# Designs tried in a protein design chat: VHH binders against o28486. Part 4

Target 1, 243 residues: o28486
Amino acid sequence: MIGIIGGTHILEIKVLKDVEETRIETPYGTAEIDVGRVDGIDVAIIQRHGKRKDKPPHRINHAANFYALKSLGVKYVIGMGSVGALREEYSLPSLIIPHDYIDFFSGVTIYNDSLVHVTPGFDEYLREVLVEVARKISSFPVIDKGVYFQTRGPRLETKAEIAMIKSFADCVGMTAGSEATIARELGLSYAIVCTMDNYAHGIKNQSIDYREIVEKAKENARECLKIVEEAVKKVWEEKIQRT

## First folded at step 17 (VHH)

Design r3
Fold by OpenDDE, look of step 18:
Structure r3 (fold): chain B 243 residues (1-243), chain A 120 residues (1-120)
Amino acid sequence: as target 1 above (243 residues)
Amino acid sequence: EVQLLESGGGLVQPGGSLRLSCAASGFTFSDWAMSWVRQAPGKGPEWVSGISGSGGDTYYPDSVRGRFTISRDNSKNTLYLQMNSLRAEDTAVYYCARGPYTWYSGFDYRGQGTLVTVSS
């Protein structure tokens, strides 16, 4: 079984065949997981913001989500995200597959009662898979490397904040660092592909109607999902089916 | 060997139209997303449009949205770019590329390009 974690848009897309909605109790809380198949491959999907969209970024229970995936036998987790572009030279829409991240604010960890130190990061194999797939089937440009800066949310960043962080990162989001950290702590492989749907505050002046933004984001999410589906197939073939 | 050959470029007046074509060979055309990228003198490559392998999904940057249309004929292994309402700033060499432009890796494959000049 391969895990997928996505945002709100994943709820609107029927990704799974033979879907079973489940709730899994974990030591860290309850996780909602949809289990089904993608092209005959067992897949577990989590919408990180909850099916009711009642989990803002700072309230996402990443520990419960990833623990639940692990309990289902998941070893590889592919994230789908939406981020703000921190570079004006990026074309939008685009995809980014970050290779590293900065997260100073979340403080997420499963090690609350023991002294354990891990070095977190995105799984390079999964990154490679995502990049390879994206290079073949993506309909927009791909930033195949970059630093993901995580803010806590739920508020957006001020211009001053963006002015600072743009010196250190390529995109800004609210969840990928936390997910990567928890994944590493739990011994799961995790990488993420993100759509860049908008420029971060102050990067480029865009007068875009909110409705248009939402629609674009939905379209972009579908494109991202195509990549993830192909990535799932590749991971299945290379890492799971042969074992 | 993968080959991409662009055609259809030329001189056009502002407000005019051109249709570019790209003949692809050496790979399973329908398995690949395709893209158009342009490069103006003294500037870096700019993504112009992308299309999925099946042709069902198309994307554009704001700079060309509503004016340009990407399409493909998989039976002919050909990619197209219909450019309408051309502007001076559209002047560039236009390249057909296999897959998307990747920021660090560049193009998987691209053609030699075709020059589009928009001038009064």
Scores: ipSAE 0.890, ipTM 0.949, lowest interface PAE 0.4, mean pLDDT 94
Fold by ESMFold2, fold request of step 20:
Structure r3 (fold): chain B 243 residues (1-243), chain A 120 residues (1-120)
Amino acid sequence: as target 1 above (243 residues)
Amino acid sequence: EVQLLESGGGLVQPGGSLRLSCAASGFTFSDWAMSWVRQAPGKGPEWVSGISGSGGDTYYPDSVRGRFTISRDNSKNTLYLQMNSLRAEDTAVYYCARGPYTWYSGFDYRGQGTLVTVSS
């Protein structure tokens, strides 16, 4: 079984079939998971912001979500997301597949009362799969590595915050660092492909508007969906079907 | 074995139109997204359009949106770029490329290019 984490449009994957909604109790709370199949491949799907879009970034129960995936036998988790560009020279729309992240602020962990220190990072194999797929089928440019800066949210970043971080990162978002950290703590492989739909606050002479960001992300989500769909097939072929 | 052959470039006045073609061979054309990229003298490559393998999804940067139209005919293994309302800043060598521009890895394959000159 392969795990997928993204927004509400992930249930629009073209070949997704036999979807069953379920709730899984975990030591960290209840997780909402949809189980289904992509071309006969079992998948477990998390809508990270909830099915009612009621979980802003700082309220996502990452521990419950990833524990539930693990309890279903998931070993590989592919994320899809949306980020702001920190470099004005990037063409938009683009995809970015980050290779590393900065997250000083979220504080998410399953190890609240024990001395366990994981070595953080995105999974190198899954990143290679995402890059290989994107280089074949993406209809717009791909930034095939970069640093993801995670802010806590839920508000967008101020111009001063963006000015501070743009020298150290390539994109800004609110979730992937938390997901990568928790996945590593639970022994799961995780990587993410993101659309860059807008420039971050102050990067260009543009006002930013949350409604416009959401509409652009919605328009470009199809690209991420097809990348994730093909990545699921490739992971299945290489790591599951052959073993 | 992969070959991409561009044609259709030339000299055109501002406001004019050109249609570029790219003949593809040596791979399963419909499996691959395709791009047009241009390079003006002394500048790096600039992505100007992309299209999915099926042809169902097309994308453009703001600099050409509304003026350029990418299309493909998978039965003829051919990619097209219709360029309208041409401007002096569109002067460049235009390349057909397999797959998207990737920021650090560049293009998988691209052709030899066709020169488009926009000048009065």
Scores: ipSAE 0.694, ipTM 0.881, lowest interface PAE 1.0, mean pLDDT 89
Fold by OpenDDE, fold request of step 20:
Structure r3 (fold): chain B 243 residues (1-243), chain A 120 residues (1-120)
Amino acid sequence: as target 1 above (243 residues)
Amino acid sequence: EVQLLESGGGLVQPGGSLRLSCAASGFTFSDWAMSWVRQAPGKGPEWVSGISGSGGDTYYPDSVRGRFTISRDNSKNTLYLQMNSLRAEDTAVYYCARGPYTWYSGFDYRGQGTLVTVSS
């Protein structure tokens, strides 16, 4: 079984066949997981913001989510997300597959009662798979590495904040660092592919109507999902099916 | 051997139209997304358009949206770019590429390009 974690856009897309909605109790809380199949492959999907969209970024129970996945036998987790672009030279839309991240704000960890230190990061194998797939089937440009800057949310960043972080990162989001950290602590492989649908505040003036932005974001998310699905197949073939 | 051969470039007046073609060979054309990228003198490469393997999904940057249309005929292994309402700033060498442009890894394959000059 391969894990997928996505945002609100994934809710609008029927990804799984033979889907079973489950609630899994974990030591960290309850996780909602949809279990089904993608092209015959067992897949578990988590909507990070909840099915009811009642989990803003700072309230996402990452520990419960990833623990639940682990409990189901998941070893590889692919994230999909949406981020703000911090580089004006990027053409939108674009995909980014970050190789590192900055997260000073979330403070997420499962090590609350013991002294354990891990060095977190995105899984390089999964990154390679995502990049390989994206370079074949993506319909818009791919940033095949970059630094993901995580803010706590839920509010958007001020111009001053963006002016600061743009010197250190390529995109800004609210969840990928947390997910990567928890994944590493739990011994899961995790990487993420993100759509860049808009520029972060103050990076570049966009004259696009809000409605148009939303529609474009949905479209971009569908493209991202295609990449994730192909990545799942590849991971299955290379790491699961042969074992 | 993978080959991409662009054609259709030339001199056109502002407001004019051109249609570029890219003949592909040496690989399963429909398995790959395709893209157009242009490079103007003294400037870096600029993504112009992308299209999915099936041709069902197309994407454009704001700079060309509404003016350019990417399409493909998988039965002919050919990629197209219809360019309307051309502007002086559209002057560049236009390249056909297999897959998307990637920032660090570059193009998987790219053609030799065709020159488009928009001038009065």
Scores: ipSAE 0.913, ipTM 0.961, lowest interface PAE 0.4, mean pLDDT 94
Fold by ESMFold2, look of step 18:
Structure r3 (fold): chain B 243 residues (1-243), chain A 120 residues (1-120)
Amino acid sequence: as target 1 above (243 residues)
Amino acid sequence: EVQLLESGGGLVQPGGSLRLSCAASGFTFSDWAMSWVRQAPGKGPEWVSGISGSGGDTYYPDSVRGRFTISRDNSKNTLYLQMNSLRAEDTAVYYCARGPYTWYSGFDYRGQGTLVTVSS
């Protein structure tokens, strides 16, 4: 079984079949998981902000989510997300598949009552799969590595914050560092592909048209979903079907 | 072996139109997304358009949106770029590429390009 974690559009996977909605109790709380199939491959899907969109970034229970995936036998988790661009020279729309992250502020961990130190990161195998798939089927540019800066949210970044962090990172988001950290602590492999939908605050001038922004975000998410669907097949063939 | 052959470039006046073609061979064309990228004199490459393997999804940067149209004919293994309302800033060598532009790794395969010059 392969895990998928993403935002609102993740259930728009067109080949997703036999979806069974479940709630799983874990030592860290309750997780909401959809179990289904993609081309005959068992998948477990988490909508990170909740099915009712009631979990803003700082309230996501990452430990419960990833523990629940682990309890279902998931070993590989593919994320999809949305980020702001920190480089004015990046064209939009594009995808970014980060290779590392900076997260000073989230503080997420399963080690609340013990002295345990881990060095987490994005899984290199999963990242390679995502890059290989994207290089074949992405209909728009791919930033095939970069540093993801995680802010806590839920507020967006100030211009001063962006001016400071653009020297150290390539994109900014609110979730992938937390997910990578918790996944590693639980012994799960995790990597993410992100749509780059807008420039971060102050990087470049952007059009302000709400309907256009929503329509572009839906289209960009659909492209990202195609990458995830193909990556699921590749991981299944290489790591699960053979073992 | 993979081959991509662009054609259709030339000299046009501002406001004019051109249609670029790219003949593809050596691979299963419909399995791959395709791109057009351009490089103006003295500048780095600029992504111009992308299209899915089926042709159902197309994408454009703001600089060409509404003026350029990417299309493909999978029965003829051919990629197209219709360029309308051309401007002097569109002057560049236009390349057909298999797959997307990837920022650090570049293109998987691309052609030799076709020159488009927009000048009065």
Scores: ipSAE 0.693, ipTM 0.882, lowest interface PAE 1.1, mean pLDDT 89
Fold by ESMFold2, fold request of step 20:
Structure r3 (fold): chain B 243 residues (1-243), chain A 120 residues (1-120)
Amino acid sequence: as target 1 above (243 residues)
Amino acid sequence: EVQLLESGGGLVQPGGSLRLSCAASGFTFSDWAMSWVRQAPGKGPEWVSGISGSGGDTYYPDSVRGRFTISRDNSKNTLYLQMNSLRAEDTAVYYCARGPYTWYSGFDYRGQGTLVTVSS
């Protein structure tokens, strides 16, 4: 079984056959998961913000979500996200497949009562699969590596915050660092492909409105999902079906 | 061997139109997304359009949206770019490319290009 975790619109794009909606209890809380099939491949999908869109970025229970995926036998998790561009020279729309992240402040972990340290990162095999697929089938540009800066949210970033961040990162979002960290702590492989729909606050002389960001992300999420679906097939063939 | 051959460039007046073609061979054309990229004198490359393998999804940057239309005919292995309301700023060599522009890896394959000059 392969896991997919996505944002606001992943469940609005019907991708699964024979869907069973379920709630899984974990030591960290309850997770909402849709289980079904994509082209004969068993897939578990989580909408990270909840099915009722009631979990803002700082309230997402990452530990419950990833533990629940692990309990279903998932080993590979592919993320979908939406980010702001920190570089004016990037064309929009585009995809970014980050290779590393900066997250000073979220503090997310499963190790609250024990002294354990993990080496953080995105899974390089999954990243390579995502890049390979995107280079063949993406209909718009691909930024095939970059640094994802995670802010806590839920508010968007100030111009001053973006001015400081843009020297050290390529895109800004609120979730992928937390997901990569928790996945590593639970022994799961994780990488993410993000749509880059808008420039971050102050990067260009343009108005920034959350409603406009959500509408653009919805329109481009279909492209991102095609990449993810093809990546699921490739991972299944290479790492799961072989054994 | 992958080949991409652009044609249809030339001199047009501002406000005019031009249609570019790209003949593809050496690969399964319908399996691949395709792109148009342009490069003006003294500037770096600029992505101007992309299209899915099936032709069902098309994308444009703001600089050309509403003026340029990408299309493909998979039965003829041909990619097209219809350019309307041309401006002097559109003057560039236009390249047909297999797959999207990838920021660090560049294009998988691109053609030799066709020159479009927009001048009074």
Scores: ipSAE 0.676, ipTM 0.873, lowest interface PAE 1.1, mean pLDDT 89

Design r3
Fold by OpenDDE, look of step 17:
Order: C-alpha cells, then sequence, then structure tokens
Structure r3 (fold): chain B 243 residues (1-243), chain A 120 residues (1-120)
C-alpha cells in the first residue's frame, strides 16, 4: 500500500476506486484515511485538512496521520501541495519537487518523552520518481529542485517575511516540513510535489487573496494528480510488486 | 534518435499572425507532453506553452495567454503553435521541446529553433 497526502483540493477529485473510509485510533489521536485503489494499486489517502475542512495548517495532527499510515503497512508516502512562489522568474503555474526544506516554527515531533534526534529530509528515491514522471508528462514547467520554506499559518505572510525568506527558499507553504519531519521520525519515505499557483506576497505587484489562491490550487490540482498517479505506479512496480 | 524540427518562423508586423510547426521523430510522440519555449537576444529561456500527451490539457503563461494556442496532431507527430496579435516583445527564437521546461535541468530535448521577428 502506498500513501498519499493531499490538501482540500483532493476532496473534489475522485482519485480512488472501491473507497473505504476508515478512522484509525493512534497514540497521537484519530486519523481519517480513505483506502482504495489507483489503477489496481492499493492506496491510502489522507486529506490533511480533514474531510470537513476543519483542520487549519497549525492544527493538523501530522503524528496521527503518519502513524496511521504506518500501521496500515505504508512505507512510501507521496505528498501533494500548493505553494507560493518565491522567485519572480518562475512561470505560473509550475510544479516544484523540493529537495530540502526549512521549518523552524512547527516544532512537530513524536519524541516528546525520549532523547531521539533524527535528521529529516525528503526521500531521494521518491523525488527521483516524481521528477522522472514530471519530465515526461507535465504540462507545467517543472522546478525539479528547490527549498521549501514552511510557515506555521494559518495567516499568510507579510511582505517583510517574504522579503526575508525569499533569500533562502524557492517556495513557501504550511505543511510539507512537518510532514517530512514526522515521516522521517516514523521511518517512512516521504516526498512531495507542489503546484505553484501564486506568487508569494510582494514577489510581484499583485494583491494576495486567499480565495484566489484556493481557486487556482483547485484548477491546477488535476495536473499534480496526474504526476502522483504515475508516480504511484512506478513505486508500486519498482519497490512493492518486485519484492 | 530523437529529433525535433521547427518551422514557420519569419518576419511579421505587429498585430500579425504566425503558425509554427514542429516535426517530431524517434520516440512515441503521444506518450510525451510537449512544450514551446522562446529565447530573445540577451534574455533567458521563457516558457511559452505546454500540452499534454493526448492534447487534452494546455497551459500558458500570462504573457501569451489569449494570443497563443498550442495544439498537436499525434497522427502526424507534429506540434503547433498558433500565434496571434503578435507584439515586438514576442521577437525570439522559438524552440519545440519534448516534455516540460525544467529549471536547473533544462530541456530533455529541443529543436534548433525558428526565428520569429515582429517588427514594423
Amino acid sequence: as target 1 above (243 residues)
Amino acid sequence: EVQLLESGGGLVQPGGSLRLSCAASGFTFSDWAMSWVRQAPGKGPEWVSGISGSGGDTYYPDSVRGRFTISRDNSKNTLYLQMNSLRAEDTAVYYCARGPYTWYSGFDYRGQGTLVTVSS
């Protein structure tokens, strides 16, 4: 079984066949997981903001979500996201497959009662799969390397904040760093592909409207999903079916 | 061997139209997304348009949206770019590319390009 984690846009896209909605109790809380199939491949999908869209970024229970996936036997997790572009030269829409991230503010961890230190990061194999697939079938330009900067949310960033972080990162979001950290702590492989749907505040002369961001993300979600579906097939073939 | 050959470029007045073609060979054309990228003198490459393997999905940057139309004929292994309402700033060498343009990695494959000059 392969795991997929997505945002609210995934709710509007019927990705799975033979869907079973499940609720899994974990030591960290309850996770909602949809189990089904993508092209005959067993997949578990998590909607990170909840099916009722009642989990803002800072309230997402990443530990419960990833623990639940692990408990189902998931080893590889592919994330789908929407981010703001920090580079004016990027064309929008675009895909980005980040190779590293900065997250100083979330503080997420499953190690609250023991001294364990891990070095987090995105899984390079999954990244390679995503990049390979994207280079073949993406109708968007692809940023096949980049640093993901995570803010806590739920508010958007100020111009001053963006002016600072654009020196260090290529895109900005609110969840991928947390997910990567928890995944690593739990021994799961994780990588993410994101649509860049808007420029971050102050990057170009544009007003930032959250509603507009959401609409663009929905519009571009199909393209991202195409990449993920093909990636799932490759991972299945290379890492699961042959083993 | 993968080959991409652009044609259709030339001199056109502002407001005019051109249709570019790209003949593809050496690979299964319909399995690949295709793209147009242009490069003006002294500037870096600029993404112009992308199209899915089936042709069902097309995307444009704001700079050309509404003026340019990407299409493909998989039976002929040919990619097209219809350019209308041309502007001086559209002057560039236009390249046909297999797959999307990728930052940091560049093109998978691209042709030699065809020059489009928009001038009065």
Scores: ipSAE 0.886, ipTM 0.949, lowest interface PAE 0.4, mean pLDDT 94
Fold by ESMFold2, fold request of step 20:
Structure r3 (fold): chain B 243 residues (1-243), chain A 120 residues (1-120)
Amino acid sequence: as target 1 above (243 residues)
Amino acid sequence: EVQLLESGGGLVQPGGSLRLSCAASGFTFSDWAMSWVRQAPGKGPEWVSGISGSGGDTYYPDSVRGRFTISRDNSKNTLYLQMNSLRAEDTAVYYCARGPYTWYSGFDYRGQGTLVTVSS
């Protein structure tokens, strides 16, 4: 079983079949999970913001979500998300597959009452799978490595905040650092592919019609969905079916 | 052996049009997204369009949006770029690439490209 975590468009995977909604109780709280199949491959899917869109970034229960995936036998988790660009020279739209992250303030952990220290990061194998798939099927540019700066949210970044962080990171978002940290603490493999639909505040002025921005974001999410779908198949073939 | 052969470049006046072609062989063409990437003298590569394997999704940067149109004919293993309203800034060698432009790994090109010169 392969885990998938993403935003609201994640259930638009075209070959997703036999979806059963469930709630799983964990030591860290309740997780909402959809179980189904992608091309005959069992998957467990988390909509990170909840099915009713009631979990803004700072309210996501990452520990419950990833523990629930682990309890279903998931070992590999593929994420999809969206980020703002911190580099003016990146063409948009594009995808970014980060190789590392900065997260000073989210504080997420399962180790609240024991002295355990992990060295977290994105999983090298899953990242390679995402890059290899994207290099074949992405219809627009791929930033095949980069540093993800995680802010706490839910508010967007100020111009001053962006001015401070743009020298140290390539994209900014609110979730992937937390997901990578919790996955590592629970012994799960995690990597993420992100759409880069906009420049972060103050990086570059975009005089683009909001209607066009909404349509572009919808199409860009489709690119991530295609890549995640193919990555699930590749992971299954290489790590699960082979054994 | 993967081969990509660009053609259709030439000298045009500003405001003119050209149609570039790319003949592909040695791989299952419809399985791959395709890109056009250009390189002006003394500059690094610049992505100018991309298209999905099926041809159903196309993308452009702002610099060429509305002027360039990417297309493909999977029955003939051929990629196209229709370039209209050409400007001096479009002068470059244009390469057909298999897959997207990737920022750190570059792009998968096999041909010598085709030169487009826009000059009055």
Scores: ipSAE 0.674, ipTM 0.873, lowest interface PAE 1.1, mean pLDDT 89
Fold by OpenDDE, fold request of step 20:
Structure r3 (fold): chain B 243 residues (1-243), chain A 120 residues (1-120)
Amino acid sequence: as target 1 above (243 residues)
Amino acid sequence: EVQLLESGGGLVQPGGSLRLSCAASGFTFSDWAMSWVRQAPGKGPEWVSGISGSGGDTYYPDSVRGRFTISRDNSKNTLYLQMNSLRAEDTAVYYCARGPYTWYSGFDYRGQGTLVTVSS
C-alpha cells in the first residue's frame, strides 16, 4: 500500500476505486483515511485539511496521519500540495518537487518524552520518481529542485515576510515541512510535489482575479494528481511488487 | 531516435498571426506531454505553453494566455502553436519540446527551433 497526502482539491477528484472511508485510532489521535485502489494498486489517501475542511494548517495532526498510514503498512508516502512561488522568474503554473525545506516554527514531533534527534528531509528516491514522471507527463514547467519554506499559517504572509524568505527558498507553504519531519521520525519515506498556482505576496503582480486563481488551482491540482498517480505506479513496481 | 522538427516561423507584423508546427518522431507521441518554449536573444528560455498527452489539458503563462493556442494531432504526431495578436516582445526562437521544461535538468528533448520575428 502506498500513501498519498493531499489538500482540499483532492476531495473533488475520485482518485480511488472501491473506496472505503476509514477512521484509524492512533496514539496521537484519530486519522481519516480513504483506502482504495489506483489502477489495481492499494492506496491510502489522507486529506490533510480534513474531509470537512475543518483542519487549518496549524491544526493538522500530522503525527496521527502518518502513524495511521504506517499502521496500514505504508512505507512510501507521496504528498501533493499548493504553494506560492517565491521567484518571479518561475512561470506559472509550475510544479515544484522540493529537495529541502525550512520550518522553524511548526514544532511538530512525535518525540515529546524522549531525547531523540533526527535529521529530516524529503526522500530522494521518491523525488526522483516524481521528477521522472513529471518530466514525461506534466503539461507545465517543473522545478525539479527547490527549498520549501513553511510558515505556520493559517494567515498568509506579509510582504515583509516574503521579502525576507524569498532569499532562502523557492516556494512557500504551510504543511510540507511538518509532514516530512513526522515522516522521517516515523521511518516513512516521504516526498511532495506542489503546484505553484500563484506568486507569493509581493513577488509578482498577477492579472488574474481571485475566482480565476481558484479555478486554475483546481485544474493544476488535477494535473498534479496525474503525476502522483503515475508515481504511485512506479513506486509500486519498483519497491513493492518486486520485493 | 527522437526527433522534433519545428516549422512555421517567419516575419510578421504586430497584430499578425502565425501557426507553428512540430513534427515528432522516434517515440510514442501520445504518451508525452509536449510544450513550446521560446528564447529571445540575451534572455533565458520562457515557457510558452504545454499540453497533455491526450491533448485534453492545455496551459499557458499570463504572457501569452488568450493569444496563443497549443494543440496536437496525435494521429499525425504533430504539435501546433497558433499565435495571434503577435507583439514585438514575442520575437524569439520557438522550440518544440518533449515533456515540460525542467528548471535544472532542462529539456528531455527539444527541436532546433524556428525563428519568429514580430516587427513593423
Scores: ipSAE 0.913, ipTM 0.961, lowest interface PAE 0.4, mean pLDDT 94

